VH-VL binders against Cytochrome c oxidase assembly factor 8 (COA8). Designs and how they scored, part 151

Target 1, 167 residues: Cytochrome c oxidase assembly factor 8 (COA8), of Homo sapiens (Human) (q96il0)
Amino acid sequence: APERGAERRDTAPSGVSRFCPPRKSCHDWIGPPDKYSNLRPVHFYIPENESPLEQKLRKLRQETQEWNQQFWANQNLTFSKEKEEFIHSRLKTKGLGLRTESGQKATLNAEEMADFYKEFLSKNFQKHMYYNRDWYKRNFAITFFMGKVALERIWNKLKQKQKKRSN

## First folded at step 15 (VH-VL)

Design jg97 (from jf9 with heavy chain H105L; framework fv_ebrasodebart)
Fold by ESMFold2-Fast, scan of step 15:
Structure jg97 (fold): chain C 167 residues (1-167), chain A 124 residues (1-124), chain B 108 residues (1-108)
Amino acid sequence: as target 1 above (167 residues)
Amino acid sequence: QIQLVQSGAEVKKPGASVKVSCKASGYTFTSYGISWVRQAPGQGLEWMGWISASEGNTNYAQKLQGRVTMTTDTSTSTAYMELRSLRSDDTAVYYCARDQLYDFLKGYSPFDYWGQGTLVTVSS
Amino acid sequence: QAVLTQPPSVSVSPGQTASITCSGDKLGDKYAYWYQQKPGQSPVLVMYRDSKRPSGIPERFSASNSGNTATLTISGTQAMDEADYYCQAWDSDEDYVVFGGGTKLTVL
């Protein structure tokens, strides 16, 4: 009798929403830039003989990617919303309409926009500092686990070499 | 704020069809999918399938393939699940739940909000 | 077929720590999710992505997932925690959602 799991598979490709690599992929896949974060997502391959250490590294990388994607998607949306509100507020105080006669969005000059950037950076200073801190911490943790995985692979190769000599 | 409201209980005869609705509110409907999960009396949870509200893509549990159809109406933010050729062992509470199998922002997402459930009784 | 195995019941005294296990082949390679269901009510998400808590879930709830076993831990268990608990994972090979059989937690 065949493996029950294999019998349950649909022979036709199923529909999948959002980015997803082919289900039989044996490699990591890099997707298109996310609409909101403008960062490329990575779908990580899970090998059948993955060690517990390799699993921890992969999960850490997945969690870091998700955290990073969410941070920048939220930050970009916040920036866009606050920028639009600032422009509308300034145009209102000048007694100007929100759109030109051609239907294009009315804009502020560079000097006026500098006020927005100054306020946005000031308001988000602590948030960006915490992001940078956590980003470096996460990358150092990933590098540390990458080193451990590399040492594990070297040790396993040495053990295989010794077994061949003993036999 | 986020809420999924399902249609009321139904009693059907064997061989009939049932169509359960699930109306979403409090979020952008097309940003999420909907999974359907059923629970027979005194039993555990059983996944039936999911549908993408934006793309209309579906993925059904193999044992229900050919009997189940999932659809959405984006104008009313409503998901539908139709089960055909009903049997007595289809008697269950049917739940809809908000779902994202994989998303750029969240990866594999939980069933974070559930409808109140719809009891479907199949008896002669 | 069931891929995830849970004990059918767990009993604990008020104030004690309850531990509910969920076992499956290479479950640690997948994210585990936990749902609480009280009689006559819909399931409620209590833990997601192995160890993360949704807003509104008490800090008494924690979870882990490693190797073949995911564990939901409820410290200082209260009468209100009495419910059925279900683990869930995604089967990426088969595109199937898998639920555990459920564990009835009784607070005595």
Scores: ipSAE 0.000, ipTM 0.452, lowest interface PAE 19.7, mean pLDDT 79

Design jg98 (from jf9 with heavy chain H105E; framework fv_ebrasodebart)
Fold by ESMFold2-Fast, scan of step 15:
Structure jg98 (fold): chain C 167 residues (1-167), chain A 124 residues (1-124), chain B 108 residues (1-108)
Amino acid sequence: as target 1 above (167 residues)
Amino acid sequence: QIQLVQSGAEVKKPGASVKVSCKASGYTFTSYGISWVRQAPGQGLEWMGWISASEGNTNYAQKLQGRVTMTTDTSTSTAYMELRSLRSDDTAVYYCARDQLYDFEKGYSPFDYWGQGTLVTVSS
Amino acid sequence: QAVLTQPPSVSVSPGQTASITCSGDKLGDKYAYWYQQKPGQSPVLVMYRDSKRPSGIPERFSASNSGNTATLTISGTQAMDEADYYCQAWDSDEDYVVFGGGTKLTVL
């Protein structure tokens, strides 16, 4: 790869974050589940000679992950807020405090909680339908670009191989 | 339309009790609760407690436990708040407010309508 | 966690955007509510469940709640918006309701 910049700006030819660990393949890394979304983030590997098409695919995948992470973090937070509000309102209605005599958080019976879960799912039905629609659209786009990248790589390999054979 | 009308101002001596009324109209009284909130002169809002108009169940602020009693009369659509053992620092405007219970569609919307307030002055 | 902190006062010129904050530990994990109180009058609910407007409240009023801070925003502030503003949330450990200390909004 040609050097365009000053040598001082690109010092540390070994052990920098651009290089994969010796005992691991140079590919995407999967992290632990996010505290808020409960989804595992993917840390995308950026190759040295990434094509414009490969960059577009990577950015599309990164943007889709961010969208997905934000959606579920917001949904889980909304669920948590709604649940706590429901529990507080029901305990207040019953003339109960927020803590039991033993100091534990007061809770509702399984039947009342089941009603809350059912109603929460019901009123979020349309939101989840729009999420599913957008999720499919994003995955179709990603699959399409993955196909284009695969074809580009195959074409480049064939072109390179033919040059070696013809020359 | 929807109104909460409170009883008039009162002047009490330290150690006395006061009972404030809040008459509701324009809605189904038993479908909501009533919260009581007070405000000392020049100070902020302080929640005192809540009562169910249908069940009569109550929740009181911890600092007022033992001194406050809330009741309702469904036949007159009226809520009452009695505060005992009055001190000078109980001088405040006392508000009743409609406390909308949790609704699965809309969630919780507290204190959507307020009474006009009742000034209770505690002085020697 | 039991305390909601608001600035005592906020000043804004007519037509400008006013921002009133309410801070509490993990406030963004619960719903926030906002009330407007003019001198000698009862409080009026202006925002509920973080960002919902009751019927009759102008679209100039908006709100958000994230992390430790809830914010009431009044766009194109008018003289009629002069009032004390109080935030409110659930008190998860002591009582069912906790109010902020209140913010006096002055429209210069």
Scores: ipSAE 0.563, ipTM 0.811, lowest interface PAE 1.7, mean pLDDT 84

Design jg99 (from jf9 with heavy chain H105D; framework fv_ebrasodebart)
Fold by ESMFold2-Fast, scan of step 15:
Structure jg99 (fold): chain C 167 residues (1-167), chain A 124 residues (1-124), chain B 108 residues (1-108)
Amino acid sequence: as target 1 above (167 residues)
Amino acid sequence: QIQLVQSGAEVKKPGASVKVSCKASGYTFTSYGISWVRQAPGQGLEWMGWISASEGNTNYAQKLQGRVTMTTDTSTSTAYMELRSLRSDDTAVYYCARDQLYDFDKGYSPFDYWGQGTLVTVSS
Amino acid sequence: QAVLTQPPSVSVSPGQTASITCSGDKLGDKYAYWYQQKPGQSPVLVMYRDSKRPSGIPERFSASNSGNTATLTISGTQAMDEADYYCQAWDSDEDYVVFGGGTKLTVL
């Protein structure tokens, strides 16, 4: 079964997805979702004539992506471990095995799982608040520098038009 | 003071049965389960099974299925483990241990308190 | 089905850091637990849920769990830390509990 294939003994060498975009790509490249974070990594294209301002924006975006990937990979792994312990504890309490007679993994009903989700979110409320605060700060900085880069590009285009006019 | 106190050492012949007791004190017995773990001389730890003190539901290690029975007596806060058809390789120290049920605030914390152990020797 | 592998023995000098590993397939996807057992005594829980320390356990004890390997770390190792150490995790099959084979820590 597909689930059994996904739960193979083989593990990826790294917790974050690795991808290799085409060597001569002139655009940012988006990879497949990371196994742990569920976020798609972006490979940033570096133009040959990148300005210092454009470099600063790109590095800020890269650092923010790495921070975001690390946060969600850790959060999702913690969620998965706690969910497994919760399910195992409930099955054990009921006198049930980890697998059904058909060999499939034993599961809990939707109501018991809803209780787990509710309590997990409640317990992690402060952690999520701090994440949202930092995410807001990072996106504000990125938006600010995107504006700076846009103004620089408009200025450069205007200079191009003036030179074209003089010729 | 939380304590698990086990019955004394036993010497049994091959083919006999042994029943070890584990008396709990210092906590609400029915809020936890009891796991049984054995250790052959000079060897590592081997989990045998678990019982819910509140429900009486049990889960036994696959290797021991059919030979082990775990019970509780809520009125005396005592857990019991009976092992049948004893063989020489059942010679071990048998431990009971408090096994926490999942708590949303604290999570799972298995084997936080252990009995002193009961030596069971199987010899002819 | 699940097998947890520990080195049989680890030796350190007093004051040094001891590192005891526990390896199992996809162990980092589960919570790991650690127990200390001194000769003639019952095991004592020293670390739970990968890296949490029970009340009464010295700050010298720490642990991690990632990938296929969980590690118990004892900094500033003292003579009183000499014992057998066992890791534990959930069995992936029918049993609920699996223990590692144990590691004898010797402080010389």
Scores: ipSAE 0.565, ipTM 0.821, lowest interface PAE 1.7, mean pLDDT 84

Design mg1 (from mf2 with heavy chain A33Y; framework fv_ebronucimab)
Fold by ESMFold2-Fast, scan of step 15:
Structure mg1 (fold): chain C 167 residues (1-167), chain A 124 residues (1-124), chain B 111 residues (1-111)
Amino acid sequence: as target 1 above (167 residues)
Amino acid sequence: EVQLVESGGGLVQPGRSLRLSCAASGFTFSSYYMNWVRQAPGKGLEWVSGISSSGGRTSYADSVQGRFTISRDNGKNSLYLQMNSLRAEDTALYFCAKESPFDYLWGTYAFDIWGQGTMVTVSS
Amino acid sequence: QSELTQPRSVSGSPGQSVTISCTGSSSNIGKGYDVHWYQQHPGKAPKLLISGNSNRPSGVPDRFSGSKSGNTASLTISGLQAEDEADYYCQSYDSRLSGYVFGTGTDVTVL
């Protein structure tokens, strides 16, 4: 059976990157910032002889990236929506239009916007604390598995050298 | 309560299409890999397809590659399986299964929560 | 064949121990991929019994234990009880197929 990469793609995927990955390579590829999360995606290279341990590390890193991108995309969308609603509401209360004479969006001064930022941060405090906790847990696991993979690679090289000598 | 509920199964003629759905509740659906597993009457379990937490990566068993499409809608807590060009050998009970949280010490992804299944019968 | 090989059936008397083997190849169990075990009662969905070769999920009796060596994983049920009559499936990942594989299944009968 052809196309035996660790993960196969369908010809009509639901979630599509804005930019296609470069040609097949021996290295991870880093893309431009996602328009929703503003984070740069990493497309992981899958070695032909990937070990189970290497697969665990890659899957953990991929899941962590997807978790991180989903969190920030949702957070940024919510922030933008609530910010726009706040500005719109305050401008209506003042009897001001939503656009300047030049056609640009009307804005509030720094003092008025500070109230919105304080409210938004307070409302989302617990959510951000849970995010930070999970982020640290994920990074500890990634570091641990990176260490295990590094040791495995060193051991395999040493074992290969010894096998070639022992003939 | 953590649960998965499949729907969309039924009797269908060879060569036709069906779309299965799986409704998730009681957990953060968007955080986990999801899978479809099938079981033909009186036979064993067979993995069909898997999808990453964001939906950005999918995988398929060789027997369904090019015919089935897995997808998810995290906003609706739903998993889908679009089945095209159905064959008699696709007749099975189709289970939705969630992968466990990554075991931080051992790196384990077992199928920890399963739905009750939805029956797909491909026959004339 | 691409599936993991299990005995079709094993049987035992109440109180004794039975062991179910799950034999793979160098592309799955032999390569070092973890083995999981599932219990399925007739007409019911599978239930996770053992994860990651030997880890027992909360609520699973300590009578169930798992191990792995070389190309073979084993599930041992000690103190066999009537409620243990079920089908048991092993599962691993296969690098050649780039996907998950299940065992052929074992029917456990309590005599």
Scores: ipSAE 0.288, ipTM 0.717, lowest interface PAE 3.8, mean pLDDT 84

Design mg10 (from mf2 with heavy chain S31R; framework fv_ebronucimab)
Fold by ESMFold2-Fast, scan of step 15:
Structure mg10 (fold): chain C 167 residues (1-167), chain A 124 residues (1-124), chain B 111 residues (1-111)
Amino acid sequence: as target 1 above (167 residues)
Amino acid sequence: EVQLVESGGGLVQPGRSLRLSCAASGFTFSRYAMNWVRQAPGKGLEWVSGISSSGGRTSYADSVQGRFTISRDNGKNSLYLQMNSLRAEDTALYFCAKESPFDYLWGTYAFDIWGQGTMVTVSS
Amino acid sequence: QSELTQPRSVSGSPGQSVTISCTGSSSNIGKGYDVHWYQQHPGKAPKLLISGNSNRPSGVPDRFSGSKSGNTASLTISGLQAEDEADYYCQSYDSRLSGYVFGTGTDVTVL
């Protein structure tokens, strides 16, 4: 059957439902983009009654976030540095200065930059493969532990329903 | 292959400061949380402090909170413990220890690799 | 009092089995936090022996096994050998302290 494509919900301005779900303490919040990785960190709320299983999930998510931020910060820094070194080398070979008459950084055209991108991707191919492998492993683990936490919460609700009250 | 080597221990007077270092090799240091654990002569193990893989999160035992500062330099594969306002009770062999990789099925953070320790003696 | 309680000493003869208990409280083992076990020979660094209650790291003999029930974790050494003579420490996490706690340690003597 023809169905509408998945609707992209805009970020609603309702902070209450976002940060403080009903009958729960305020939760995780999203910070500004990191200077180096350009990824937004999630600051994890630690509930007073956090279970050991919930702690495992939170620690895994925190560690995965730190792993991701370190990877992309290093990758972005390395890319920028090597790109500048490549441009400098090519301009020197062409007998051109590093700056234009107006003091701007001298640049290479897209055809000349294609060599750098090919070399950079080739050189970092193994690194990106290992990143993707670890990314899949981490997401599998996070999903698995999210399932465990969900089952724990269902069990706790069932146990709570079995409690007798005096009336 | 995988190794942790502590240094910086010695004899120091009460109230003074000392900085311990731990050099890591044979593994990707920046991927693992690190800890300091101490052992007083003839006594048991006591956890002192921990630091996340990026250095963004730290934790301390109540006995050292406000006096000790854990830090790391991932570019140098090094862990540090800055110890201020030292007391006789801080006399111990100080080990650095690496947290194990998270087991994706069971999930755990045991201390899988330990250094040999560096002795800190706080006495006049 | 946040430290986990172990017997000070346990002894056995070669080939026997010995069990070391590690008793905590509702803020650590009783809450469900995992227990890890470490072996320490005199003058040496601790070595991870059991992780996550019952998992053996590569290189650790089948003779070592761990279990956990309620507030108590146990390390069992079967077929006791002379090289098993060492101190053994349990470790868990404590939610009240927001940090790791170790057991008081047990000296295993092989007669």
Scores: ipSAE 0.564, ipTM 0.816, lowest interface PAE 1.9, mean pLDDT 85

Design mg100 (from mf2 with light chain G32Y; framework fv_ebronucimab)
Fold by ESMFold2-Fast, scan of step 15:
Parts: C-alpha cells; structure tokens; sequence
Structure mg100 (fold): chain C 167 residues (1-167), chain A 124 residues (1-124), chain B 111 residues (1-111)
C-alpha cells in the first residue's frame, strides 16, 4: 500500500474537503476524490525560486480547480435533492409507500428514472452550457500562460548561456 | 452497435512485459473514462486501472502501481495497458470497461459496457 | 485491500425471492458512494444489472431490485428463474484506496 498515513484531510467551511500530500514533494500530487464533487484535486508543488509568471499560472490552475470542485459539489447536491423529490412524487402517484414492507427505501426502475434524467438535463441545459464555456475559457487561459512560462524559461536559459559565454 | 474488444493476452514468463489493447466502437470514445478490470480463474472481479476521457488523469490499484501503465489514443478509439514486471498473481482474464455518463450522479461511476476479455497467463 | 463483503452463495427454488447483501465501510458505501450491481454468467463478461443503488438499465427485468442503507446495499431477485443462476457482484468507490472496489461475489443457485 502507498504511504497514505502521511495524508491528512480537512473539511473547509464551504463543505469542500482538503488534502495534504505525503511529506515534502518536489512535484505535483494528486489526491483522492472530494466527498462532494467526486473530483480528484491536485496539490501543486511550489518551487523555491518560482517566478511571478509561474506563480500566476499556478494560482490560475488552483483557482480553476476550486471553481470546478465547487460547481460539481453544488450540482451533485442539487441533483440528489431533486432526484429524491422526483422519486417521492412518482411513488405517491402510484399509490406506493416510501419504504417497502422490509423497511428498505422504495425505488423506481431505470425506465422511470430516465424521465427524471431527461428533465434534469433539459432544465440544467443552460447551466451546463455556461459551465462548458467557462471550462474552455479557463483551459485556454491556462494553455496560454503555460506557453508564456515556457517562453520565459527558454529566454532565461538563453540569457544564462550568454552570460556563461561572456564570462 | 456499442462494442469493446480486447486483444494482446497470452502466455508470458514472470518478470516479462505484455501490452493489452481495447478497441472501442459505436460510441464517442473521447467522452468517457475507461477502466481495466481483471478476474483470476475461478475468482472475483478486481479493478486494475482507470483513465480519464482526455487521458490527463490515471489511477491504479495498489497491487499494480508502479508496474502497469494505462493509456489511450482517442484518435484510434483505443485503450491500452502496458504490464511490466509480471507476476504469477497477475494471471487473469482482463476486461476493458467504459464508465457510465453523468459525473454529477453522486456516486461511483457504473461500468455500463464491457468487452469479452483477453486472457493473460503468467507462468514459467 | 478492502473489498465489499457479500455472502459466498445463496440458493432458492423457481418463483421464490433471494436477497444478496453487500457490506462496506465508512470509506465507501457508508460515506455516500452509490452501489452498482453486475450479473455474470459462466464464461461471459459481467453485465450491468443495477446502477446507482436502485436503477435498472434498459432490458433488465423488474424482478431485480436494489436498495442501500448505511454501510449495506442489497440486491433482491423476485420470481427466481433458472436463467438467474449466475455470479453477482456489487461495486462502489473507496476514498481511502482512491479507486473502485468490487464485492467478493455471490453465486446464486436455482434448485
């Protein structure tokens, strides 16, 4: 098993789980899925000599991750709430109780639940379109900054080589 | 028709390597996460590895971490499993499986489409 | 490695009902993760039988039903038929393992 004993998880006031990588890492670390969003967070390694541009890229990636985590946490909460309400409504329409005689939750079959999924997706179509739009915008911005960081590193390498040739 | 077809299995000696392939058809391969699940003869199902729709994220069971590498080629609708340092305990039928849609469904993603599997036997 | 616990076997006569339990822990089923069920006939690939605790995919007879409470999920087969003789597996996600977990499997025998 990996050294998971070094991992610590915290729950933020917003209800989003946090995690800590095992000890000091020299590279990015990927954590377990968040309780609410079901997405795996990335903990970014911060170099001692991080440039201002590299810091901006890292913060943009961290902010995008937080935005993505929050969106899916909220979406999952909304989905579960509306799913429960839909099941209650349909069972009532059928004249069925909320629990079976064995005390288990009464449920709907896949064909019946398909109605809910279609309604939920249709109702949330605009919300998901805006999410996808913003997701693309954020990824384009990240790609752009990654390019700028790469150019900066090339330039610094060239400057260092020139300085070495001059000395 | 929606289909997954595995290939590349065979008899291999301990310590050697083998590469499995899974060809997908009938659905938008690039939109779904994919997994490898194995089953030793007469035993139960064991999840081996998973890969996100873009290939940007991968995950592995503890038993194979550091030895196996999952990858995909969305342009070829293909999933791969590179198996290194094979052990007798890796002997199993290896299934390719697709995750169900809807990331917001609160729980684990179901494996809604499965291939028929490819047999890997690790024996001297 | 922690697997989900199922009974090794259950048996019944045609027309009867059988129930298969799937018990996990606070890091998987008990945390909030959904449970999915698969049916596997000898020599064949698993087939998704129940998704998201209780939903039946298209083509699955309504005699199959699923439920979840606390750390345990259950699959019930009513009106048991000869073709239901198969292995059944539950599946969820485990946050401590950071991966998917399957149940130990249950062999259903129709007497």
Amino acid sequence: as target 1 above (167 residues)
Amino acid sequence: EVQLVESGGGLVQPGRSLRLSCAASGFTFSSYAMNWVRQAPGKGLEWVSGISSSGGRTSYADSVQGRFTISRDNGKNSLYLQMNSLRAEDTALYFCAKESPFDYLWGTYAFDIWGQGTMVTVSS
Amino acid sequence: QSELTQPRSVSGSPGQSVTISCTGSSSNIGKYYDVHWYQQHPGKAPKLLISGNSNRPSGVPDRFSGSKSGNTASLTISGLQAEDEADYYCQSYDSRLSGYVFGTGTDVTVL
Scores: ipSAE 0.000, ipTM 0.459, lowest interface PAE 17.9, mean pLDDT 80

Design mg101 (from mf2 with light chain G32S; framework fv_ebronucimab)
Fold by ESMFold2-Fast, scan of step 15:
Structure mg101 (fold): chain C 167 residues (1-167), chain A 124 residues (1-124), chain B 111 residues (1-111)
Amino acid sequence: as target 1 above (167 residues)
Amino acid sequence: EVQLVESGGGLVQPGRSLRLSCAASGFTFSSYAMNWVRQAPGKGLEWVSGISSSGGRTSYADSVQGRFTISRDNGKNSLYLQMNSLRAEDTALYFCAKESPFDYLWGTYAFDIWGQGTMVTVSS
Amino acid sequence: QSELTQPRSVSGSPGQSVTISCTGSSSNIGKSYDVHWYQQHPGKAPKLLISGNSNRPSGVPDRFSGSKSGNTASLTISGLQAEDEADYYCQSYDSRLSGYVFGTGTDVTVL
């Protein structure tokens, strides 16, 4: 079902001294940085008695995490690709090879790279503005649903106490 | 303009495998969760499987768990369903369906866009 | 397997109103999971008719309305027209199955 993530079922220790996440987790767990986005994923705990409202909040948080991960993975890939293309182009113009005599990647100095960084930031300005807008919108929605869940939990506790009193 | 087109259906023998594809166009495929829903001839709708926008989370109906695998390729705007160990009761028209955008006021998802379906017949 | 119970058929005359019930249990509609409704004409894909209990998508006439109370959701079609002759399915989420469930379907016949 969409309620259960495949990663929870497939998660197992890799022979290290700790589990992340453990099979019978009662809390959210933070994983290692993703190879492409360089962000740490959160593995969400699904309570046995999750309410529909709690499910909506969890799905919103999971979807926001996936959206965020996809954005930064794509951004980092684009940056790395364009950086390599720029360096190779400039080294070719100088009549230099792509590798040093020691076999390491040839690089440009900071002054030469300044043009690349300026162009990259300028070109991606609108993309980053849209990202910030959506990030803010998503966090407002998450906060709103967190408030709804908190109120639901308060109401349930009050109803529980009232039932105990009447019984 | 916004559309989903299924393919890969056909006649297959019990115990064999079949792979369904769904090609999406007219919307940002990578932003939406996707689902497979089937309908046996003359019968009602049955949800089969779902996948999150990134492909990181999947879910399955009990009837197909362990036999079917849902996947997606956001770079190709494509959704897939790998069907293994097929049974006669898997005979159905298979629909690809997109979840609606998350409604920030109500927090609801519905299946707002559907393909025309691809027919899978499992018979000896 | 369908987990939500609908009447097999309902019928009405043009201009009348018909109501289709969708009855679930404490693990789905009774737990307050949202109910969606789909219309399916013969040989066609389902079309989203009502989302989140009572919300109409753009292009759906206001003749179609949805409601929910307890374990039961209802779809009402007012001013019934010949083009409304179709199969109608409700859908919700079931916490015990951890998945989506559809209703058994209702065939609407117009005179």
Scores: ipSAE 0.399, ipTM 0.748, lowest interface PAE 3.2, mean pLDDT 85

Design mg102 (from mf2 with light chain G32D; framework fv_ebronucimab)
Fold by ESMFold2-Fast, scan of step 15:
Structure mg102 (fold): chain C 167 residues (1-167), chain A 124 residues (1-124), chain B 111 residues (1-111)
Amino acid sequence: as target 1 above (167 residues)
Amino acid sequence: EVQLVESGGGLVQPGRSLRLSCAASGFTFSSYAMNWVRQAPGKGLEWVSGISSSGGRTSYADSVQGRFTISRDNGKNSLYLQMNSLRAEDTALYFCAKESPFDYLWGTYAFDIWGQGTMVTVSS
Amino acid sequence: QSELTQPRSVSGSPGQSVTISCTGSSSNIGKDYDVHWYQQHPGKAPKLLISGNSNRPSGVPDRFSGSKSGNTASLTISGLQAEDEADYYCQSYDSRLSGYVFGTGTDVTVL
């Protein structure tokens, strides 16, 4: 194994369970859909020499992802619960049993479910509107910090170049 | 003075309902997310439910999902918790708590202001 | 189940330092979610003591400090005083639960 060249630690790939190219080209990993939210989580790559400002940006992105996951997990749970209650109510109104002769749950057809979907969407209109407003505010903040991180990196490169010059 | 005051607790029988209220003063209530946290006698803290500043998003602990409903009235500076199908294990002191603003320096949503709590006892 | 683990009790004499650990998992503290600390005196509401791992709110003495490494956060109380006798709780966010989690709590006694 070669001893010379770039520091061994600097060129070593990171990550135990996943391929990670050299630090300059490492990317965030996108996971499978979450069980409850049905959204794919992003597992952020953490550089060895992450600055405090870079850490703040990463935490803001992680926090925004978690907020988004929480919203949709709760929305999907609410939808499923209200859907079952609607089906139960309609079957009672028709004088039908909740179970078939085989012991399986009785279901409604698409036409009968149309009323539920329309009501659910109407009922949740304000909720989704406020979600969108919060979503835009969070993305503005992320963009702002991305800009600050970019400026920090430019500043560091400029300082490095100036220090290399002899007076 | 920033303050949260809970009310509505009491003795209730299993299977019945109770509504808790939390009155906020001294801050712009409509700007902050709010939470309910409970503490059973002699036990630790347990998060129950949360609601966004606008009231458009709500979240619940698995233990209360489908039984409890969190809501708020920003015009009245009030937070509510509607508790249905109460169980003995719901017996606790219930606190309302305000989330701190997202601190871009620290990246945090700590519970910075708490009420004194209101006691809910579910017993026959 | 996914509660953060704290020691049940810690004790010290006035002027000594005590440290309370808060151990989580890869779904909360290990996922770089911030840890907050709360102080609760008997019969009183919890009070925010440390936010965002190490930030002290206005009015909290500098003898209280927080830190975090890997799956564990720590609260250190230096120059222990009689009024520090209380229950202490850590808190974080848990991605598997999609909600907040509190620690099991630590009772600090001043001998």
Scores: ipSAE 0.000, ipTM 0.465, lowest interface PAE 15.0, mean pLDDT 80

